# Ledger of designs, part 26: VHH binders against Flagellar brake protein YcgR (ycgR)

Target 1, 263 residues: Flagellar brake protein YcgR (ycgR), of Thauera aminoaromatica (c4kar8)
Amino acid sequence: MAELSTPSPASPAPLDGGRGDELEKFTLRGARQILQLLQDLITHRGLITAHTGGGHSFMTAVLKVDEERGRVVLDPSPDPQANRRALAAPRLTCVTQLDGIRIQFPLVGLGEGQDKGRPALFAPLPAEMLRLQRREFYRLQVPLAHELSCLLKAEDLARKPVEVSARVIDIGAGGVAVVVPTGAAEFVIGGTLPACRLALPDGEPIELDLEVRNLNRQTQRNGTEQLRVGLRFAALPRAADTRIQRYIFKTERALNAKARGGL
Key: E = the ipSAE of ESMFold2; O = the ipSAE of OpenDDE; V2 = 0.75 times the mean of E and O plus 0.25 times the DockQ between their complexes.

## First folded at step 1 (VHH)

Design pb14 (framework vhh_7pa5_2)
Fold by OpenDDE, second read of step 2:
Structure pb14 (fold): chain B 263 residues (1-263), chain A 123 residues (1-123)
Amino acid sequence: as target 1 above (263 residues)
Amino acid sequence: QVQLVESGGGMVQPGGSLRLSCAASGFTFSDYYMSWVRRAPGKGPEWVSTISSSGSTISYADSVKGRFTISRDNAKNTLYLQMNSLKPEDTALYYCARDQYEYDWSTLPFDYWGQGTQVTVSS
């Protein structure tokens, strides 16, 4: 009778998936800093996506920071099922953005209760908050009206050179994300696309080398499949970098002005 | 109970290939991003690759790009890692890891991982 060694249960994985060193630079652990950031979220009425695991999330907001009790008060979901999931989750991952900077923080020990007679969720203050300030991580969502495009020099399935005009959906100092029709070309993660052309509104296209960093196939509502390609600037001339930065800055300023009620 | 069981590891020569498998159970496999992580002797864990729930989103560490291919079969609750052109520096214990959330893959936390399967690349 071969004792079927019951497979040992999976162990909890460390939070640090090997990128920890890079993220550490952006991690706030100071109590004062954390409190301030949470207060800022309150002040700005920042919407938070709270992830409960399993692909489930709900929208919330920080309602209050209770320093005396060392807890944060969150707005519960209008969906009771979402709240149940949240309460059952060993950890919430909260994701938000403030001033274009992605903020992520964990909440552990979620409970439900009432704040001033209203249903609320409670959690201990996060021990850490991730604030991604690196310009290299900042990706400007390109307004559709700008119609940024990138001519990709790629290969098809037969390894025949093809040129694909791709819409740029976001841009940062370090790269772009583009959308291409499915089947337009074959992309290999880590592969280099040489002599591509990025079209900016301010002048002639920028010739640059791009490295494929990620691939995401998405099915649109109409059933059409699109491929999102994350591309890193592999070789960016200084002049091109300046132009890209200028575009990002200008666009961001314009978007912010519009958001503030500026026509 | 969440279980992840890695298999397919072994010893290969440089330039060789291996295919790792991870059998998942105890959860709805199709609802989770899955990742491979490796740990070389004397080093910390290194992220290798991630695949989305549907398989539509895939990412790789720079160190394995162009050589490794992550895939999944949701019907079989199995995660795969095809490793080609193996190098001595690929020698590590390889773990299958469940990603807790389906957002920014660069910051996805892992909540569970298996016992690992040993990959040794040596001449």
Scores: ipSAE 0.006, ipTM 0.239, lowest interface PAE 10.0, mean pLDDT 83
Fold by ESMFold2-Fast, scan of step 1:
Structure pb14 (fold): chain B 263 residues (1-263), chain A 123 residues (1-123)
Amino acid sequence: as target 1 above (263 residues)
Amino acid sequence: QVQLVESGGGMVQPGGSLRLSCAASGFTFSDYYMSWVRRAPGKGPEWVSTISSSGSTISYADSVKGRFTISRDNAKNTLYLQMNSLKPEDTALYYCARDQYEYDWSTLPFDYWGQGTQVTVSS
């Protein structure tokens, strides 16, 4: 009953682990719950990373839910190649977050057309959505207004030192995800980037060593291709850990207050 | 090839203790959150406990808080569950599950499970 078993580049084929009801407790199957969650994503302008397989993904959003036709309307990528990959994919794996809760759902049978004269992607409503409410999985989606950055000390294709200012898109207890322009630096999974500098709003940048854990090529909504790099905090000092956790907590509380009307 | 092998289950009296182990292979164990999940006869699976990649973040189901302790040894690629003050309600097949990849939330949680080890608490 692995209803959300979707092949991804980082996920092995479910040979032994795809049995039982391991995801059932976290899976929403009620039509009303699914509709409400999709509506919450629309209301909060939730950005969705849609994985098309082969290490490719693009940024999208739910524009509307068409209950009469039983389908969702998605924002297409400005990159025609990303849209072609999506349309050719047997399944999209859509991943997003809402108030620190991970949301994941499959879309099957993607088509293209127009919504009110504008290009759009269409898919049948998902029969199920995964909603993980566990705090230990929490990754704060960093507000663009915070302009959070990490200065990465890496190497270019000629193995010469290069410094890349990367935008931090999410942050958690164990690491950050950043985006860099394609070609800005060479990253190797398992490689260490020493003495990088994480800029937080309060105080001096935090100097820390980062380990490259994953690489995902991503087409943004503006058509720009970027590399998303997942980075682990190596040997994080206690003071740095405390400051990062304080930023996460403070920002989460502010976002929750804003969602309730700016309390 | 990812493999998880549980051991340490058995029969015990109420109030007794057991220590479960899970030997992991075929992946970089230290990069993943790991969980214990149990299934009692005739019931669906119940999440028991989760531990982060480094071991610094730990959570428990309310039904086991204060009685169970999850831990890991990344050098040995082994996950543990120390179960104290066992109750008849703890009778279940206990599974080791590979949980969230620490640095990429696009991976599926619980993508690999072991065969399970039986724990029976009875007088």
Scores: ipSAE 0.000, ipTM 0.191, lowest interface PAE 11.2, mean pLDDT 79

Design pb15 (from pb1 with R98K D99H W100P G101Y E102D Y103E T105Y Y106L; framework vhh_7pa5_2; at its last look DockQ between E and O 0.35; V2 from the best seeds 0.00; counts 0 for: pae E 8.2 > 2, framework grips, grease 25.7 > 24.2)
Fold by OpenDDE, look of step 3:
Structure pb15 (fold): chain B 263 residues (1-263), chain A 120 residues (1-120)
Amino acid sequence: as target 1 above (263 residues)
Amino acid sequence: QVQLVESGGGMVQPGGSLRLSCAASGFTFSDYYMSWVRRAPGKGPEWVSTISSSGSTISYADSVKGRFTISRDNAKNTLYLQMNSLKPEDTALYYCAKHPYDESYLFDYWGQGTQVTVSS
């Protein structure tokens, strides 16, 4: 009986905290707004994916908003192990959608109890909720086999111009994330990298300006340090946008086909 | 715009049968896994069944295994759930749900649901 290892849903890449400024406009922090949105989720019977970390998630829903106690009530998992993981997690990341808009919110301080005699999960109201339009924020994880690269025109510590060939690890309509060797260049958040070249499989590289939005140092399993750089397309010609979108679409389709057992 | 419209629900006696349909539009239906999810009154959602894009892979919740059959017609952009030997415990709002490409979601779209009520 081959235990179909349900592919551990890749932990949603934390919305790259470096896009903090861009995400701010999509972040709800008002108590009334948060309450309303949660109520809307109840009204529309929104299905929620709750991520507990470590690649684990379960399906839930908001059952009730208790304004008096300042808490949200969630449906527990039918899997006791999932509930244990949820309760042990320092943070629950909830992901859902309403009217085609992605909604993401954290819950902290999760507890278990009973609501009207039924098992339930309880958490304080979220401090913030993100409302993101899917098209704008979708990021394709680039298959390693595609070997997408971006030639970055940057500066070193001495402000000497350097060119760095960076591997593209994800791509969306708004930008790319790349990895570079540590020390290859000096990056400054908010800085612009002019006249960079994004290499797509379907033709000549696209010349574009990139803005540094996020920097994250990562240590690989082998102990090697890499720098992940989140880059926004600062000025993208329409033709380039079309090519990028086409690549994303084509790649997604191919990945889906593969997942379906297609050669 | 992605739309999922469930139909076929109703009231049946225990032991009865219903066939649910879900009409899909606004996306390439044949490219995505589809599921049925149900929600009983006062309860959270419960996964019922999943079918792969081609229909080659199917799974069921233990609670419905042997009684329910999921199928799809990609030419008609329609998902089906044949429900036999219905029990009072099957009373719920049944949702057709689309699997996303993004793994951050279990489902990225679902319909308004169709009500199934099993009562004597």
Scores: ipSAE 0.380, ipTM 0.748, lowest interface PAE 1.3, mean pLDDT 86
Fold by ESMFold2, look of step 3:
Structure pb15 (fold): chain B 263 residues (1-263), chain A 120 residues (1-120)
Amino acid sequence: as target 1 above (263 residues)
Amino acid sequence: QVQLVESGGGMVQPGGSLRLSCAASGFTFSDYYMSWVRRAPGKGPEWVSTISSSGSTISYADSVKGRFTISRDNAKNTLYLQMNSLKPEDTALYYCAKHPYDESYLFDYWGQGTQVTVSS
């Protein structure tokens, strides 16, 4: 009987697919850029969590890049079952962070072999790599008590102007998500809502142009239909950006203090 | 500049004990989750243990549970790993790793490690 390694309970999770269009501007697709980023992971011995699907993952590292064969070489897991899951998976999603930069990349076609006489895993170089600073992927979940709202200048079903006061449920450097009653206005993905007003606790509302990025219908406990609207900041003045980042920082700090048993 | 410096490794017989230290500088140590990770010869990294910023939440890999104890001294900016009942399979390079958030699952900085060798 052999003792098996246990998967880490703190394994990193991939960023969800609902943010895919918001993340495209941070996606590297150039071969030189990808090779350099992989080399940085090798140089700094980056700790990578490789997700195999079904909630399973294992820790690994990039050992080298084989440019001649177009392959990346990874450490195998000490757990043979994790290696079998990785080899059987259609896709391996690798997540790591280097100097405050989150890095995520897919590997497909994983195989096993040897590197300098030691077991190793091999895959073709990824076709893309996601590179984000924390502020570029972080979305603050707005506490209900803050009652953050955004006044949307939209259109009704008859294409007439309407103003809708929407509750903000999350906020980040690039946009907000809001909820509105179904039927309060018509929203078109890709549509622009000019001169909307975001109400923050510290001062006058911020005037913003917003772009509709996604729509999701939800039913509340009372049977009322609501619409979750993902909105991107189309143009954000520097002063507005500063106020938004300050709000996020202060609120995040307060929430973290509560989680630690502070206030 | 974030620095993590491990010490306390060495050679020990099976059943013995060692205490590892990790001196942290260049960041507010008390704000962050910290972990120990190990790399056995010829193998990939293996997570060992994680401790929350206050020290109130602790987790261990099954392979070390009951034998290893993680702790921290936020006044001294130091992370510790007490390793008891050591086995040959605990032989590895041990390094401490910093999380970017209290509840983050990512590591953003790690040290060069300290070698632990358990052999008869």
Scores: ipSAE 0.013, ipTM 0.495, lowest interface PAE 8.2, mean pLDDT 81
Fold by ESMFold2-Fast, scan of step 1:
Structure pb15 (fold): chain B 263 residues (1-263), chain A 120 residues (1-120)
Amino acid sequence: as target 1 above (263 residues)
Amino acid sequence: QVQLVESGGGMVQPGGSLRLSCAASGFTFSDYYMSWVRRAPGKGPEWVSTISSSGSTISYADSVKGRFTISRDNAKNTLYLQMNSLKPEDTALYYCAKHPYDESYLFDYWGQGTQVTVSS
């Protein structure tokens, strides 16, 4: 109890550095763009989750931008241990949202002091800021226990219709990633799979059209090859969108609660 | 335009109780997880509690667990925080926050806040 960390609600890991090439087109590096975005966060009172290493985070906000000194001024955590972890961290990863846009940026060289007689954290201006629409980046890793599946309506090697039950390995507002055995069906990037059926635990399967976005061959632990298929929701009804987002949020909350209970 | 208006704050003695309300407009309230966040004088924001869209899933910060109760009335588009056994350390501005489904860790919007002062 002497070592309390500040809790944050269901905070998933920051976007992976291994996705750097995919994220480059969404990365801001212009000084004017960075300053404007930070100022927007101040104006709209943007709440920031700051990640400090292995699963620790705290809530903060940008108080001001000191353009002359090239620094941001941040609210410290009410938890002294969270502040000590932040100051000791080699990098702080800040994640926030503004009008449905995810914003993520690193802070390096965090220090502490006072601003107008009040405790504050200081850091040099970030050299880059990631700015993404919500639908473009977030993917829930689907727990194996959920046995989430999507019945794909595709074509075989002879261009004959075939139905393949594929395991859903991740899901987001914009689509799903599924795995299929190699050779079960033919997929073409940009091709449309009509009237597929996504099975969620909370009701009847959702009928939806899927567009193939990417293909990746994978080798399983038993040596068997499988194909990972990234699929975009082409025309998602509002009711279906609501059900998918509700599943994502409920599952994320349950996973976060389990992770926090392990501490 | 999304709007969240907090009310019900005030001054109370240690051990007292207060009930906070948040009136929501500009979005389908019943579709969103909602949270309470507080900011004490001279300190940064602290997450307090979260409630799911249906009210079936609820979580609390360790500092308030057993003393505070979050609830919602979807017919009235209103979020509540019942605060019992108040301590001087609970003195803060209390904010209502909306979550998107795919980003439960990110707050889409927060209101102007309501001041709670626990005197000792």
Scores: ipSAE 0.035, ipTM 0.518, lowest interface PAE 5.8, mean pLDDT 80
OpenDDE, second read of step 2: ipSAE 0.352; ipTM 0.731
ESMFold2 (binder alone), look of step 3: mean pLDDT 89; pTM 0.895

Design pb16 (framework vhh_7pa5_2)
Fold by OpenDDE, second read of step 2:
Structure pb16 (fold): chain B 263 residues (1-263), chain A 123 residues (1-123)
Amino acid sequence: as target 1 above (263 residues)
Amino acid sequence: QVQLVESGGGMVQPGGSLRLSCAASGFTFSDYYMSWVRRAPGKGPEWVSTISSSGSTISYADSVKGRFTISRDNAKNTLYLQMNSLKPEDTALYYCARSEYFGDLTYYYMDVWGQGTQVTVSS
């Protein structure tokens, strides 16, 4: 009776639309590395979005790493329903950022209990943590004072060409995220916006082609709805790339200096 | 039990067409993004396409854009991939995967996978 070794369910890996093997380079599997990264999250009080599936998530944080028991302690949601979903989920997908680097890791075997008399969630240490270090994945949050904008050449619902001035909220080597008023234009994921213009503080706008990669409706504090559009640089001249990189570098340096109390 | 079952694979000649189906069970299908991923021999997994819960948002890999069409029928709990103008390089095991959209990046977390259906394009 050949024991049909049930193929171990291949651990679903996050895909960025690229080759899955590329992500492997950014996946930490070493126990020491994982522990260190979790400790770093604790030290920096990194907020974590924990995805429970079905489009549901809650905010949490790593409270403690229990090396002796091989478990991580998480802050429970103030919403009991969120905690129930988390406990019922076969897998929790945790997403966070540290120093601008996106970190993603799965937790399985979530349980509830108490840590030092406080409600807490417990899970075994993750077997792997994805740390996206690629330059193209790094996104600089654009200071509001810089007022970066991107003129988008898009279409409305009637497929009439429209130009939309969009505020840039983050920028990286690979693209930008912008916010536009709801209904300003129709965006299609995977669609190309040709001959757009990115305005940087250091000179003339950069003409470039942009590809729509993601769309997210956001409600502002004032109740106004905005559309966040993630855009990839589809065709970027070398000179433009250099300018973008320079801007990012300078801005990061300035932000870091300010954070250190130097400005 | 949460399950995905792919079907519709086979052997076709270059330029031919296939339609893959993925039957979902054990979860509320309409609440999830769904994706197709393929794995060619000797290669890592390659993302092919993703469709939102409602079907309103669709994305494709550049390698299949204009040739493949992803769709879904939420009433039937079924995901589809229409593949036209097939090429030898499309030869792969095709998986459907339940996907989570994180909203801030173009990353999809795929937490449930089918067993795959083989597509072979050969003259």
Scores: ipSAE 0.016, ipTM 0.276, lowest interface PAE 7.3, mean pLDDT 84
Fold by ESMFold2-Fast, scan of step 1:
Structure pb16 (fold): chain B 263 residues (1-263), chain A 123 residues (1-123)
Amino acid sequence: as target 1 above (263 residues)
Amino acid sequence: QVQLVESGGGMVQPGGSLRLSCAASGFTFSDYYMSWVRRAPGKGPEWVSTISSSGSTISYADSVKGRFTISRDNAKNTLYLQMNSLKPEDTALYYCARSEYFGDLTYYYMDVWGQGTQVTVSS
């Protein structure tokens, strides 16, 4: 499994679908608002990650909004396979950022053609666009000095239980990313790791159930391979949520003070 | 004002090497992931490589793995890409990009600044 994982593109992924009802208040449906936001993406040359499903995505950009034909024009991927996957997909989920605001929208009915002599992808204008402030999706990169770790309850290659102490490299409201040595344990996307223990400063470790979302093999400067594992909080108790948010807030505040040359 | 200035591109024959540099200004370079993104003539952008803020974790696109090496010098606010065993399909404008990290744990949003640096691999 881990041996079969390919490095993920360096691109934002779509938000967890289980939070759809909570996201309704951040959804834009006005035609003029949608047109203006797409035009802003063109003006700022925003890079868009288009997710085609099955863990596949490609990088694109909005080239043009064709209001007369009611469609958006996108850069195709340099990878022909990515373009074929996109054209075969029932839906693209497009994710980008503008001025620290996360923007996400669906495209349905993707086609291919030409724009001013260049290959292009076309889709009808989206009926909705999601706009989220940074705080709704923020990830704190954990300072190395904090030595923040998570004890993972996993299985080895022989399907025997194993405990792996993993270094936490980032943390947010929805989960953590950890780094483990390649081969320390087997991870399966969608698999559940029960009763893991997250060690935060100032208190007892927090017991959490974690779900594997992403796997990415990374090479250190010395050539050593590590596995980066993205983990979602499967069920987060309110007390644990409060402690995690407090840690994030305090650490971000301290990092911002240091960057400003403050105390 | 965030500014990234790429340099080091040029023309090389297949099998040759080039080292790209990216000088960063207008932000705290050591706080951000950094990426290389390329754009071939008539094609959309393609992610090449990402390096963490400390330099401890690195990712590559499969097409360049084993041939390219990303590195950074936080004291100099500079990102590098060492490109070895260059192929004609590596011909592109190369951009350095500040990576903003949110949401999914393993993916990054990228801001692209500057004109890029042209790499042409031909015989």
Scores: ipSAE 0.048, ipTM 0.481, lowest interface PAE 6.3, mean pLDDT 80

Design pb17 (framework vhh_7pa5_2)
Fold by ESMFold2-Fast, scan of step 1:
Parts: C-alpha cells; structure tokens; sequence
Structure pb17 (fold): chain B 263 residues (1-263), chain A 121 residues (1-121)
C-alpha cells in the first residue's frame, strides 16, 4: 500500500545531552526561580511535551504548584497507555516553549491521584530548570535555492589535508549542520576544523573555526550514503555573528513573506 | 492585549460537521504559527492541528487526520478548523492557541477561552 509519510512537528525533542557544558549558564537551580517559572507556565497556559524515554511522549500542562508540599500537579494524558508509561518511567523530561524561551526540566518520582476530584499526575518540584532564549537553540532550515556551502578544511582517511565543499542544511547562532559524501573526509567528535569558509549569499565568505559536535550517517533515496555533520562555531567574532544572524533573520522573513504572498 | 476568541462550537450527531473560528487581536497574527488544542472532560490537553504563519505548512494529530482541516485568513486575523465526520470521542473544549514565534510550530504562549464541541446521538 502506498503511504505518504508526514512527520509531525507536535513533539519538540529534548536538547542534546552532549551540549550540557554550553547549557549550564542557562540552568536555574534556585527554588524561588523554579517556582516562579512554573507559575509563569500556569499563567500563560504553557503546553508541555513530557518525554518518557524510548521515543514516547505525551502532552501535559502544569495545573498548579503546591509549594507547601513541594510538588507540581500535571494534567494526565487522554491516552491511558501514555500515563502508564509515564508512571513507569524513572524520569520525565518536560519540554515547553513560552514567550520566545525554551524551557526544559526533569521530573522524578511521578505519581497519580486526584486534584479537585479529577485525575492528576504529581511529582516533586524539579531541582533544576533549563531556560534558554530562542536564539540559542534555533536552527534555520536552509532553502535549497540558496545553495549555501561551507568549505571544510579537514583530513582524508590517510591523514592528508583535504578541502571539502559541504552543503549547509541548517544554521543557527551556535553552528551549522552540513552534509558530505561518506568517505570524503575523516571527522572525529570534539575535533577542530580551522579556517573553514562559510559562503553566505551576500559578501565575502566568513572564515571561522568549527568544532565537530555530532555525526550521523544517512542513506539517500537514490541509495548513495551521506554523512551529516553537526559543527559548532568556535570563537565566533561579533562581525561574523552579526552577519550570520542577519542572514537567518532575512531568510526567515523572506520565506514568511513569500508564503503569505503566494497563492 | 493579546486576545483569542473561539466560536462555532455546538452539539452535533456522529458523522456531523462543525466549523470553528478564532478571532485574534493584539498581535501581528500573520507572523505566528497557530494551533488548535482540545481538552475532553477529566482529561489532559491534546494537540489537534498546527498551521504556519503563511498557511503553507500544516500538521494534524493522527486521531483527526483526514477528517479535520485547519486554515487561516491573515487579512481577517482569523483561524479556522473545519471538522467533518465527527465522532463521540471528538467531544471536548477546543482552544485556539498562539505559537510563540514563526520557527517552532509546537511552541504555544497563549490560549483562548475555548469553545465546546459535543458529539452525541
């Protein structure tokens, strides 16, 4: 049977654990700050995606904060199976986005009961909450028409210098993701690629140092293999940061304007 | 300042249709992803559908796919949900929800008061 796959954007994924060091400065651990942020989620009716592990998640919301008992009260899922998975999970990872800010926090020791005669889930107040401004996690999907590329200075399998022109598939304030043919160069997580050149549509290429953050091998529909490489900007100068952010802003605005003006 | 006012709910028989509307004010409607979220009595919130700022990117929950259609009219600052082939399990309060920006279709920072949909024989 022919089926069209339609990926759902409804469940925001948790931020990569390998970014922990970079995210520490955005982590709240003060009891007052945590209480206030949870209260803000209630006030603004923040919708939360709770990840139970194994690719499973459900939607919830904070119903109230019981400061006296040190716990948060959550809406259970309309799916009983999701609630059973949540109760069985050693940890929930809760992700929400509110007023331009990404919020992520763990809940441990989830239980079920009633709040005002209605089913509810209960958990101790989280010990920490990540509060991250959009700029820090946003990734623009680069339009294919832009043919955005980054010239990578890497090594081949024989440890000889090689230059690889890689297609940029997404870009954010912190880095880019690129695709290269499998075997074009050798990449190691944590390795630095010095003096690479990012070609934006306007002006000279930006020279920058990139750190390899992740690697993912993918097979294309035509059977060819490609390597997706996540690269972090190292020591990005303010002028380069400004140009990258302007490109992101202008491209997003142009995509939105084109979509609004199209029939 | 931000206001979302849902309307169009009511009581229908299984197999019936309803069209929900959401009138938005207090923000630049055409710049934001918009969503419909529902809540059945005694149950948590369930995401129903999301539409991008331009209307070009649309997503649905599996439970409503093929039966519901989300749309928007940016000139009128109005979001719509056309609901066809309604089932008893579609009975819920339906909320219009504003996305927090144009990049993440799921992120929500404001909901309306809701409009009640009841599907019964």
Amino acid sequence: as target 1 above (263 residues)
Amino acid sequence: QVQLVESGGGMVQPGGSLRLSCAASGFTFSDYYMSWVRRAPGKGPEWVSTISSSGSTISYADSVKGRFTISRDNAKNTLYLQMNSLKPEDTALYYCAKGFDTYEPYGLDYWGQGTQVTVSS
Scores: ipSAE 0.012, ipTM 0.394, lowest interface PAE 8.4, mean pLDDT 79

Design pb18 (from pb1 with A97V D99E W100G G101T E102Y Y103W S104D T105S Y106P; framework vhh_7pa5_2)
Fold by ESMFold2-Fast, scan of step 1:
Structure pb18 (fold): chain B 263 residues (1-263), chain A 120 residues (1-120)
Amino acid sequence: as target 1 above (263 residues)
Amino acid sequence: QVQLVESGGGMVQPGGSLRLSCAASGFTFSDYYMSWVRRAPGKGPEWVSTISSSGSTISYADSVKGRFTISRDNAKNTLYLQMNSLKPEDTALYYCVREGTYWDSPFDYWGQGTQVTVSS
């Protein structure tokens, strides 16, 4: 039997916990609140993406909260290599969502064992959980039918200027995530891409400067490699900010209307 | 209200076939990537297959390549998984899953699951 190596969806880097004070107002630290939120994840059957560092992640779920021992019980990955990486990691960053609200929390001290005779992962209860309802952290998944693109001004492998048309996969008030073929251009985290052009429906492309925040190489299921690039809006003209927010709002409204059987 | 309802599971002998269906309601099915995810006894969730909103882009876990076929009918709001050459290792609860809103949280809605048991 072949080794179980399942391709994962693109996993950009989680929000930086080192933002400290800026995220404090969205951080739950009360034991009762943390227990209730974990219980809600169990009830919702919420899938959790657990990031182990180095661009690696695996899919898990909270099976149980053991209040007596102060720990959570998690589903192990069906991939033994993912479990070994998780156990070796100094920390897991767990990301999920509940009713469109982003939830993120750390787990430290991961161990393995059994729960009722079945393999399980165990970790102490997180001391904090991030719960984000702020619109500025909302990311609209771009409908493929919109064919949103961003023309990136970057450098190729030979350090020559190159323009790459990248597909926009998500968009928020603070930035976009795009996909490009691996090797199409070189990106440096913290680097600025000047005068890029974001093509929204209904109007001329928006010219803006983008800062590279994260890079995730993803092997597509067909064997093709793609690079997912997280890009922050370095500076937004007021008119551009308005157009982006209108696009997000209009698209959300259209998706909600279609879900209700509208046009 | 988003609902995903799986059906078509059952018991089958090794080498047999089953076809799973997922009826979607409460959202515009044709706008979303859809996936099948399974959970075997004693194991966590394992991604099985994904299909794009139009059906043009399809991917499979290595464990099921060449044996399973994912498809969709946007006119009927239905997702399918044709499972051929079934093995005991395919025994699991199979879930229909919608792609999530957040880029680092890939799935947002799950069905109740349908049980597939492959045994002699």
Scores: ipSAE 0.010, ipTM 0.413, lowest interface PAE 9.8, mean pLDDT 79

